VHH binders against Integrator complex subunit 15 (IntS15). Designs and how they scored, part 14

Target 1, 373 residues: Integrator complex subunit 15 (IntS15), of Drosophila melanogaster (Fruit fly) (q9vpf9)
Amino acid sequence: MSMSIDSNKLLLRKGDMKLDNYPTCAVEALTRLETLIASRNKQNMVMQIISEFIFLERTPKDGDVRKSQALPISQMNLFQEFQLIIALIEYFSRPGRDATRNAIFLSLFGSHLTPQRSKLLSRLISTAVSGSVAPLLSSAGTWMQQVGCKTPLSLEVAQNIVSDFISYSRKTPEQLKQLPMVGPHFAANFMVAVADLYLNEQRSPTLNPPPDALLDTITEWMMENPTLCQASQQPLVLPAGAIAMPFTTPLAGLLRWVVLAPLVSNRSAYSNLHLSLLRALQQLVSSGESTALPSQDLMQIVKSLQSYCARLAESKTDPQADAAYQKCMERFAQAVQIALSSNCITNQIQLLCLLESLPPHKLMKIVIEAHKK

## First folded at step 22 (VHH)

Design zz4 (from z01 with Y56H)
Fold by ESMFold2, fold request of step 23:
Structure zz4 (fold): chain B 373 residues (1-373), chain A 119 residues (1-119)
Amino acid sequence: as target 1 above (373 residues)
Amino acid sequence: EVQLVESGGGLVQAGGSLRLFCAASGFTFSSNAMAWLRQAPGKRREWVALISEGGHTYYAKSVKDRFTISRDNAKNTVSLQMNSLKPEDTAIYFCAKDYMDYFRKLDSWGQGTQVTVSS
């Protein structure tokens, strides 16, 4: 055991593995990790090699890594960050097995990252989008599914994509527009994450709409790629013995956008997105998929509508006379109608009870009555 | 909107010097690294020099010891002093917000400033 650890560190330090040979030592470390990751008894050594030779980290002065709360200290300078991003793009572009690339990506960017690693992850993914680097985007899609699309790390990645390609640029770059064709799994997971960032009162006290360019991009993605939202988009390729986490559909989050949008916007893109979502839902119904709209996600929509109606009551405005509320309910009823007719909603009884608590809408009343049995 | 306006280019004899300037706006200049990139005709864009928020400088091997990047946070400017110029330095020079602009093709790219070094 001790000989194994010592000999592997010696091999990594021979020739170009010295710290002064950056980024060459990082590239060599990545190659050596392919063998070491397959061995479950070498995981602590794998983490040490990643920390020391790839991210140039040292342990805190206490030296006891057994305390999981202590984070390593980054010693990377600006140019070494730049060099590492180049090296990682090249590494993930090399021919090889998807399972190996995915295992390395997950080892580099697991769920408990230092601030430096989180920054590098976001910059690496943005670089891969800019360069249309399909193998890396495939690994990033797998990573996002495995850590969860709505976790803080995934939301950081999604926000950085919006910043880099929507906020930072006056025109949406072609590389972002082509993302569903280059990395469809990542594009779908990005939609789950970014849908959670906007028009979501669980994340913000106000209903903040997405930037116009982001809305337009998502709408075009949905219109041009009708199967993008399917929950069974593709099976994950993971190392032997790894457990795949389930794929999450972006349908529920994007439905929240289109249903709540009349409260804050009159943009016609929401009508186009709504139509695309109805078609995607109908197509999943035809294929027999039944988990597209979890009731807990739909309950968030009801909660926001209830809050809006409470504000209408304070101003003595009748929801039946409020054009925005009626538009929200029209869109919501249309989606619920399709989903209920084909059993695409989990926990239907809870949802129907909650829908009955909203001020009445003509189509929604019909939908509720047809299915409350 | 990020705006980067380059100036100071021109025609110069081999062995000569030029100083390039970049005026930056649309972001918090003092909290961002800055870079110079260049693109010769028919070649890929390459990075030239980097300067961190704190003033640490880094150079491509081909220009190290000949070029000096500096910044003025009060004026939101970055400059590139180019000495001992060679014909191989002939290119359009662009300033950039960060090393990330090397990887991006964004509308924040200006027309750049032409540097031509004659034999």
Scores: ipSAE 0.519, ipTM 0.834, lowest interface PAE 2.0, mean pLDDT 84
Fold by OpenDDE, fold request of step 23:
Structure zz4 (fold): chain B 373 residues (1-373), chain A 119 residues (1-119)
Amino acid sequence: as target 1 above (373 residues)
Amino acid sequence: EVQLVESGGGLVQAGGSLRLFCAASGFTFSSNAMAWLRQAPGKRREWVALISEGGHTYYAKSVKDRFTISRDNAKNTVSLQMNSLKPEDTAIYFCAKDYMDYFRKLDSWGQGTQVTVSS
């Protein structure tokens, strides 16, 4: 069946905007949003314009108040999706104010997205990565921070990137390798998200390591740019009155990777990543930045190790004789030593107490004793 | 490695016809949509036609009723029959399997097939 790209029978909105030509109407809508997005009183209009002219969504008219909460259904066809992605890339590549661009991006892709918009977002970002579209990636980085780097939406974006650039490629494309240079903020936030996907018992009862190519890519990023993790700390450029959400550092998630990796893998890349993390931590210490490692994330690592030790006990294996556990603790102790020395850990006392609950490790014991008040 | 090799371009007079071909390899062809895009001199690259994995076809307004996209899953090929060609159709034509191919081919010198329509 042949379908015309412009055959959208959506109701013409009253006013100056006509839904007669896609994606032209979407571009026009975006342009109009530049003016409207600054007005708090016009947010509903913004959302309506986005829904109708950009995503071609229809709200079910059915008067049943109960069904009125039905998510709008996009009438966009596959070709229109292709067009929209390119239109958005082009739009975001235009000269303009970063605050406006970020606001528009956030309006397009809020925290509660339809499955269709979510998929489109993921595709858009992957396309932006493939084209090294810096302005769009900057907005995506901002978006990821505002929505939260560990939210389902962010994780979906991260997973999609992994799928597109790692899973289906024999070699990591150069475009992904260059991501830290093209979009450092997004790269950092991507690292937060992707770190959360793997070696995380909160996500899966089994510790699943990252794909080898992903590990290598992240390791390379960290080795080449020790300050990359600091990119997540950049102030957000938002419209006046907007509230910036707190940043999340990639360090905690990556630390979890390297600390727990010995339980599932002996790849040398983890050692390299560990070294890079230590360097990054040291640099943070030198810069006087104090909020590098949330205690909750570190506590999660401890819990995983506790669980592992419990399994050892069931098998009548002494943790002192377990090479994997010893290696985990060694890596963990080194990182904790640096972090504690720099006061970069929140709720240090609680962490120390929890660390004491683990089977003793020589270096960890020294670290705990040195910082135990 | 994914490969998309375009062919069939050439010089044609206005009102003439050409048939472009794209040979695809390195991915599951039958499970992917295929598209044609073109880039005219000094203009941005634009999508021309798309055929879904299910065989649904879509066309840009500018080429509707003149161009026909088709696919052969057995041969891993996608074709673009271009009829009633106009000077405005002069461009380099590219085959794409996904959104990312929009950019991937931009860095590849010599990719695509040149279509030139003389007045």
Scores: ipSAE 0.695, ipTM 0.898, lowest interface PAE 0.7, mean pLDDT 89
Fold by OpenDDE, fold request of step 23:
Structure zz4 (fold): chain B 373 residues (1-373), chain A 119 residues (1-119)
Amino acid sequence: as target 1 above (373 residues)
Amino acid sequence: EVQLVESGGGLVQAGGSLRLFCAASGFTFSSNAMAWLRQAPGKRREWVALISEGGHTYYAKSVKDRFTISRDNAKNTVSLQMNSLKPEDTAIYFCAKDYMDYFRKLDSWGQGTQVTVSS
């Protein structure tokens, strides 16, 4: 019984790890973290080990540690970054407990990342997509949920994926097409992020459509996997004591795409995506999930339509005669009908009032009247 | 489409030398770092050498002072001069422009160049 205690003490001394052999020291650090991460009282040590032995960050020794919240500066060179990415991929590919992997991932890439860590994270995830590394993508999905799918970090990851797999490719790589099968949770959260990047007036005064290849990919995902949007609803495997953040579905963002698309594009892919969204929405309603479409997101769509109608008015164009507006409203009304019928929208009365503020549309009017009773 | 074509591999005796070449196309070569990686049978994949866009070179500890990575931006080529070769250097060698090429090259049968060092 006495021999087991001494072996555990030797493993915890920061002093035994040599920085002279990278990435071996990083791998060793990761292994040590497996034990340490389970202990609530050792979080500082975990962070120090990560900083020093994995990311090779140096705390500026200079002056009053108290005053300069200076972010640690990584001394990693490009070669070491490449080595680390490979080491991490290998580590996460090893058999192990999901909770431990997720905990380590979250510890490596918390909510406050240095620019270097953020970039490394994006590269790591892109590499994981390229290699169809399911365990790492699972952890990444969990990470995105915990930090938030619409946060700058998540958006950066999503944008990098778009850049790596869409922007620089004539054809969408098979690895991206397979992402819903390899990492459904990550794929769903990725969709949340990418949906937020396009056709969003909160991000850009102009409605910027997604790249055609991205639209096609997302449409295909939704058509082939109607339950993909539910992948984010799976319980998170987190360490003991960790609080799971609420999930976000891609439905609202994608609905915004299809509803506003007629204003900027006539691509048939949006019609297909719309149909797939309606199906997905119906399935979610059947599952009893009441938060599938946040009212705030729907209100954002209304605001965009209001803005468009204001522009029509300035041009003395009747919204009733505007084919784009009519198509927007038709798509919107169909989705709202399903959502309201299933009570999956919060603050329904407010939404209905806001919808009434728009120029009248025949189907929308029917929907509103049916639910104001 | 990004294309990386490796050449220059072969059989060499211990202590000998080889020079590997990689011809790159389908991307802005001068704006990308280039690297060599290798995979030996039954061993883990490893990065061997890297040259940055600015010409800075980095090496794995195992090949330091024996291998030299260089690039020619005019020809879109990256080279690996390998001196004092050891049996442990026996592997398939791949060139890469980014992290994702690690998987792209390894998943493609027939890509890379075989280096065999005989004792």
Scores: ipSAE 0.312, ipTM 0.735, lowest interface PAE 1.7, mean pLDDT 87

Design zz4 (from z01 with Y56H)
Fold by OpenDDE, fold request of step 23:
Structure zz4 (fold): chain B 373 residues (1-373), chain A 119 residues (1-119)
Amino acid sequence: as target 1 above (373 residues)
Amino acid sequence: EVQLVESGGGLVQAGGSLRLFCAASGFTFSSNAMAWLRQAPGKRREWVALISEGGHTYYAKSVKDRFTISRDNAKNTVSLQMNSLKPEDTAIYFCAKDYMDYFRKLDSWGQGTQVTVSS
């Protein structure tokens, strides 16, 4: 007897899921979602249950559901948010199928989140990091991959982690240091996001370096966990019929960091990071994956260098005499050499042409000539 | 460095009262919500009460009308007045400034304060 969506909703309403018993009703809702999430035909019901019983969102009564582009407003108070965070952590810590957890997480925090849900998500993930909650972080990693690591939502999560663990702490907390071990998939995707936030001219006209503590943390992660960047290459555990989004490697963003760093910073940590990055690139060669470094990301680096050289020209400075530029090109050439030799770069010809447009560098010239067909 | 130091716990008979205090330092106290959480033996930690930056107070259902949370921004302190205490209120009580403090370890900068309610 296919109980109509309405009957199921009614059953949920008539049951002990009184909104007055929060967060118990949210936990109950989550439990019920375990059964519902497996059915493609019940997606709307899932979303309604989530909205009503978990996030306490009310749909404005009067407005034509079709016209009211108005995002549902949550009636959740601050204390209920605190309760929900813990309830979710506890729920995701329960024994269960990874596919189900991931599906539920994705349903809770889809691509179109209200500001309140996005904030809650960030808080949830930070709390999970603080508590080293591995199952939740695994789901968060999956989520980040599915929605995209460089999307505003992912960047918000990353920024909040930086704020919570780096900006307000004199020392990087142990919990953040352990993140690669506790949640390697999330850690890898987090690195993609944070790499996109800094030393990126697409984000800011000025090259803004990462906070020192963040740089040190990422460098340490890369040094201690050379396979961390491969964590995102693992197949996603999704429900049947779900389409897995492609993984994004943190290598491209981190390469941008180390290559452009000499323009803004002389910190030795960048040299260490560069070394670790080269090692990671070498290890990827063995995995047979040919698309580790998107050409677009590398082209962005070239554009930044072009811009810098243009400024040098305005100041009548020879790029050959500019120590910063030379160091940039050296780091870049080393990475490109490894990547090209491993066939890890997409659209290699275009990249090579663009690299040739830069003022000449001895090592880069060698690399270009070696791979120019 | 952020510090939260709890005090005021002790042994009390059922029906009795206690007042807990938390002294906070290392962050902008007035711009943060403050909360109390507790951990009973063999049970998970739970939020007990919260006071917002604006002074709005919230309580768990289990402590509603018995507990009162208050804050003094001038002194960077948050208090929890506990009345009509029950044996079920026996727990270590912790002060929290954010969600992450839920996982604060006992061996860290704050040990909480033990509240024991005898039957």
Scores: ipSAE 0.797, ipTM 0.934, lowest interface PAE 0.6, mean pLDDT 90
Fold by ESMFold2, look of step 22:
Structure zz4 (fold): chain B 373 residues (1-373), chain A 119 residues (1-119)
Amino acid sequence: as target 1 above (373 residues)
Amino acid sequence: EVQLVESGGGLVQAGGSLRLFCAASGFTFSSNAMAWLRQAPGKRREWVALISEGGHTYYAKSVKDRFTISRDNAKNTVSLQMNSLKPEDTAIYFCAKDYMDYFRKLDSWGQGTQVTVSS
C-alpha cells in the first residue's frame, strides 16, 4: 500500500508551538499548510492550524465537542500583529506557484472573517500597496474576485485603502498612483469596490461624492491605463478543483459617478473621467464583451435621477431648465448610445422604457428614438 | 488632519543621552498606538520602539534596554528617552501613528528630528 501523506501532516503538532516561538510558528505553519491544502481536503484541520498558530486564537471552552457559539479569542498583542504583517509580506514575496499563493491567501482570508482577521487583511493589503509587492497584490486581486468585489469584506478593504492613502495622507503616494502597473487585477477590482462606496443611493441616503484626491487618482488611472477595465478578464490561477467566480468591470460604477456628479459637484475631473470611460467602453465593446455595462446598473442611475427630479418638482423647478440635470442627462445619453449601438445591454427594452420616464432631454430623446423601433 | 511634530534632536557624544518628543494632533491619541522610526542616510527606514494604547512597550533588538518610549495622554505627546547612545544610532527620527507607518512612506508626515552621535 502507498504511504499516506497524512502522516507528514501529523508532524505539525499544535501543542509544540509556544508563544515565544512567534512569528516562527506562523511561518512554519504556512509552509506546512501548502502540503495539507494541496493533498487532501482537510479544511477543519487547516482552519484550526490557521486559527491557533497564525492568528493566535483560542477557543473559549476547551474540550467541548458540541460547537461553541463564542467567537475565537485573539491573544495577539500589538507587536505580534506587526510581526505577522512582516512575515506574511516575506512569505508572499517568495518565488513560487501562483496557485499555491492564491490557495494560502484564500485559506487565510476567505469569506466570513472575524473582525481581527479583517483588520489584519486590510493592513496587509495596504502594506503590499506601499511596498509594490506584486505577488501579494495578485493574490489579493484573486481573493477580491472570489469573495465578490461588492461584498462587505471587499468594501472594508476598499474603504481602508481610501483611509490609508487618501484620507490619512496629505499627498497621494506614488505607490498608489502606480498600482495599475504593479497589480492591475487588484486595481480593477478595487475600482469596482470603491465605486460602490460613493454616489450610490443604495449605500447611503445622500449622494456622497468621492474625496477629491481619490477622484483624481482614479481619473489618472483610467487616462493612463486604457485597458485596465479588462484586467480581471484573464483566467484566475486557482488550485485544482476550484471554480473561478465571474469578474466584474468597474465601468458601471464609475459611470454612475460621472453621470450623477453634477448633482453634487462642479469638479472638472469628472469630465476627464467621463471621456476616459467612454473610450474604455468603446474598446470593450469592440473586443466583443457583451456584458460591459449591465442594464440593471444603468436602471439604478435612472432611479437616482428620478429622485432628484421629484425634489425639483417639490421646489417648482423645471428639470429641462436645471443645468445640473441637463449635464447628468448629456453624459448618460453619450454612454447609453455607445452601449445600445453595439447591442451590449441585456433587456434593453426595459431600460428604454425607464429612460422615457425621465423628464425630456434632447440628446437622450434622439438616442431612445434611434433604438426603440 | 493628523499632525505629528518631532523635537529634541541634536549632536551628542557617544555614551550620552537625549530625549525626543512628539506632539500629536488631529486624531484620538489615547485610542492609538504610537511608534518611533529612524532612517540613516542611504538606509531603509528602521523601526525603533512601539507603545500600545494601554501603555505596553516594545523595542527593536538594537535599542532594547537603552531606549524608553513613553506617552502622556493628557498632553497628547510621545517621548523617546535615549541612553548610552552609539554612533550607529545616528539618524533622522520620526514619530508615527501605529506600527503601520513603518510600512508606509513617511514623506506624508513631518520632517523628523536629526540625532547625531559622535565617536
Scores: ipSAE 0.530, ipTM 0.835, lowest interface PAE 1.9, mean pLDDT 84
Fold by OpenDDE, look of step 22:
Structure zz4 (fold): chain B 373 residues (1-373), chain A 119 residues (1-119)
Amino acid sequence: as target 1 above (373 residues)
Amino acid sequence: EVQLVESGGGLVQAGGSLRLFCAASGFTFSSNAMAWLRQAPGKRREWVALISEGGHTYYAKSVKDRFTISRDNAKNTVSLQMNSLKPEDTAIYFCAKDYMDYFRKLDSWGQGTQVTVSS
């Protein structure tokens, strides 16, 4: 069976694919992958072709099996990387089946991502955003869901987008503003990732707000399209036998933003975002989807508020007299009320119990009493 | 060589609990996502739970809120706490590495552990 792989590899080598003709050999490789990826028995060959002809990685010769743990090092130079990005954009822009494109994308950027491939991925996605390349962004959205929107890889992609489009620009580029229209699934999953990056005490002991331009962009997205958060719930188009990972909505993360914002910022954009979130939650009620807000994510908000109240206590400040805490609780209570009414929160009883542990707030108390029955 | 050894399976009554364990060796455990799969008689293998290298957990709808996946990077182990077991949960359970490797021959499957839930 090992002989057949070698023979096929030889056939591929004897074929018109020359490593000296980059990026043509990469494009040819991608085309060949379309046929190979459908065959479960040729997975190793697929990976080898990708490594050798697309990313120009040196496969350790057979003898150093022990060093097999070393990630292959790509021999690509910066110009070749650029060529590959362009080639991939062109490839994904070609007519084809979504399942095949997604399969190829996942094969390129799935398991065992080298740091170089990760960087390339980030650049590729940023370029796709800039060029409004819808098919590629669709595949990227699928990829984010499969790998997890809050994983280090997804977060890296999100951070790079923020860096490229927000940090270096005084004004949000039009291409980023159009992202929800061009790639709604990706935009939604991007929001999940970017929401996780800021105002998150699990990541940083300090509540770090998002950049103003990012906040404004997300707020605008939500205001213009209240159903954008539902885009993450779209069924994945995967090849036969592939397992789809569960979706994550950006609602919980964005709710964390607006609820905790009074502790660090007085920007009016948070109020607008809050209103948009409430509208989005109301729309969920109409759709009958119950999995939009995991209790665990909401519990994280409660923990942050508990921590803040503990600090107030240390300073001998009454939480009832603290305007920031009151505003946090008001926003939180409004969202929880709508969410509970929509039955979109998991483990509701546990959440309610945890909410009762917080210093009392009039509206929150009403909400808890109404739903603890 | 990647080795995955499952344990903890057995016979349990409906509503009961079991805890499965998987010992992993032959790869950098902390850098890989781990998953539990199951295969019932006459059915296709299905994923049950996944835990990322960063500790994020994912569950199939059928086991959500009943099963809990966890990992210990120091011991190179992944566990599956199964509560409120149902007859439909009867299957061979497998520990899997690199869940994202949809296109790799999963040659590294352990023998699995049998879970039988009686009515």
Scores: ipSAE 0.382, ipTM 0.762, lowest interface PAE 1.6, mean pLDDT 88

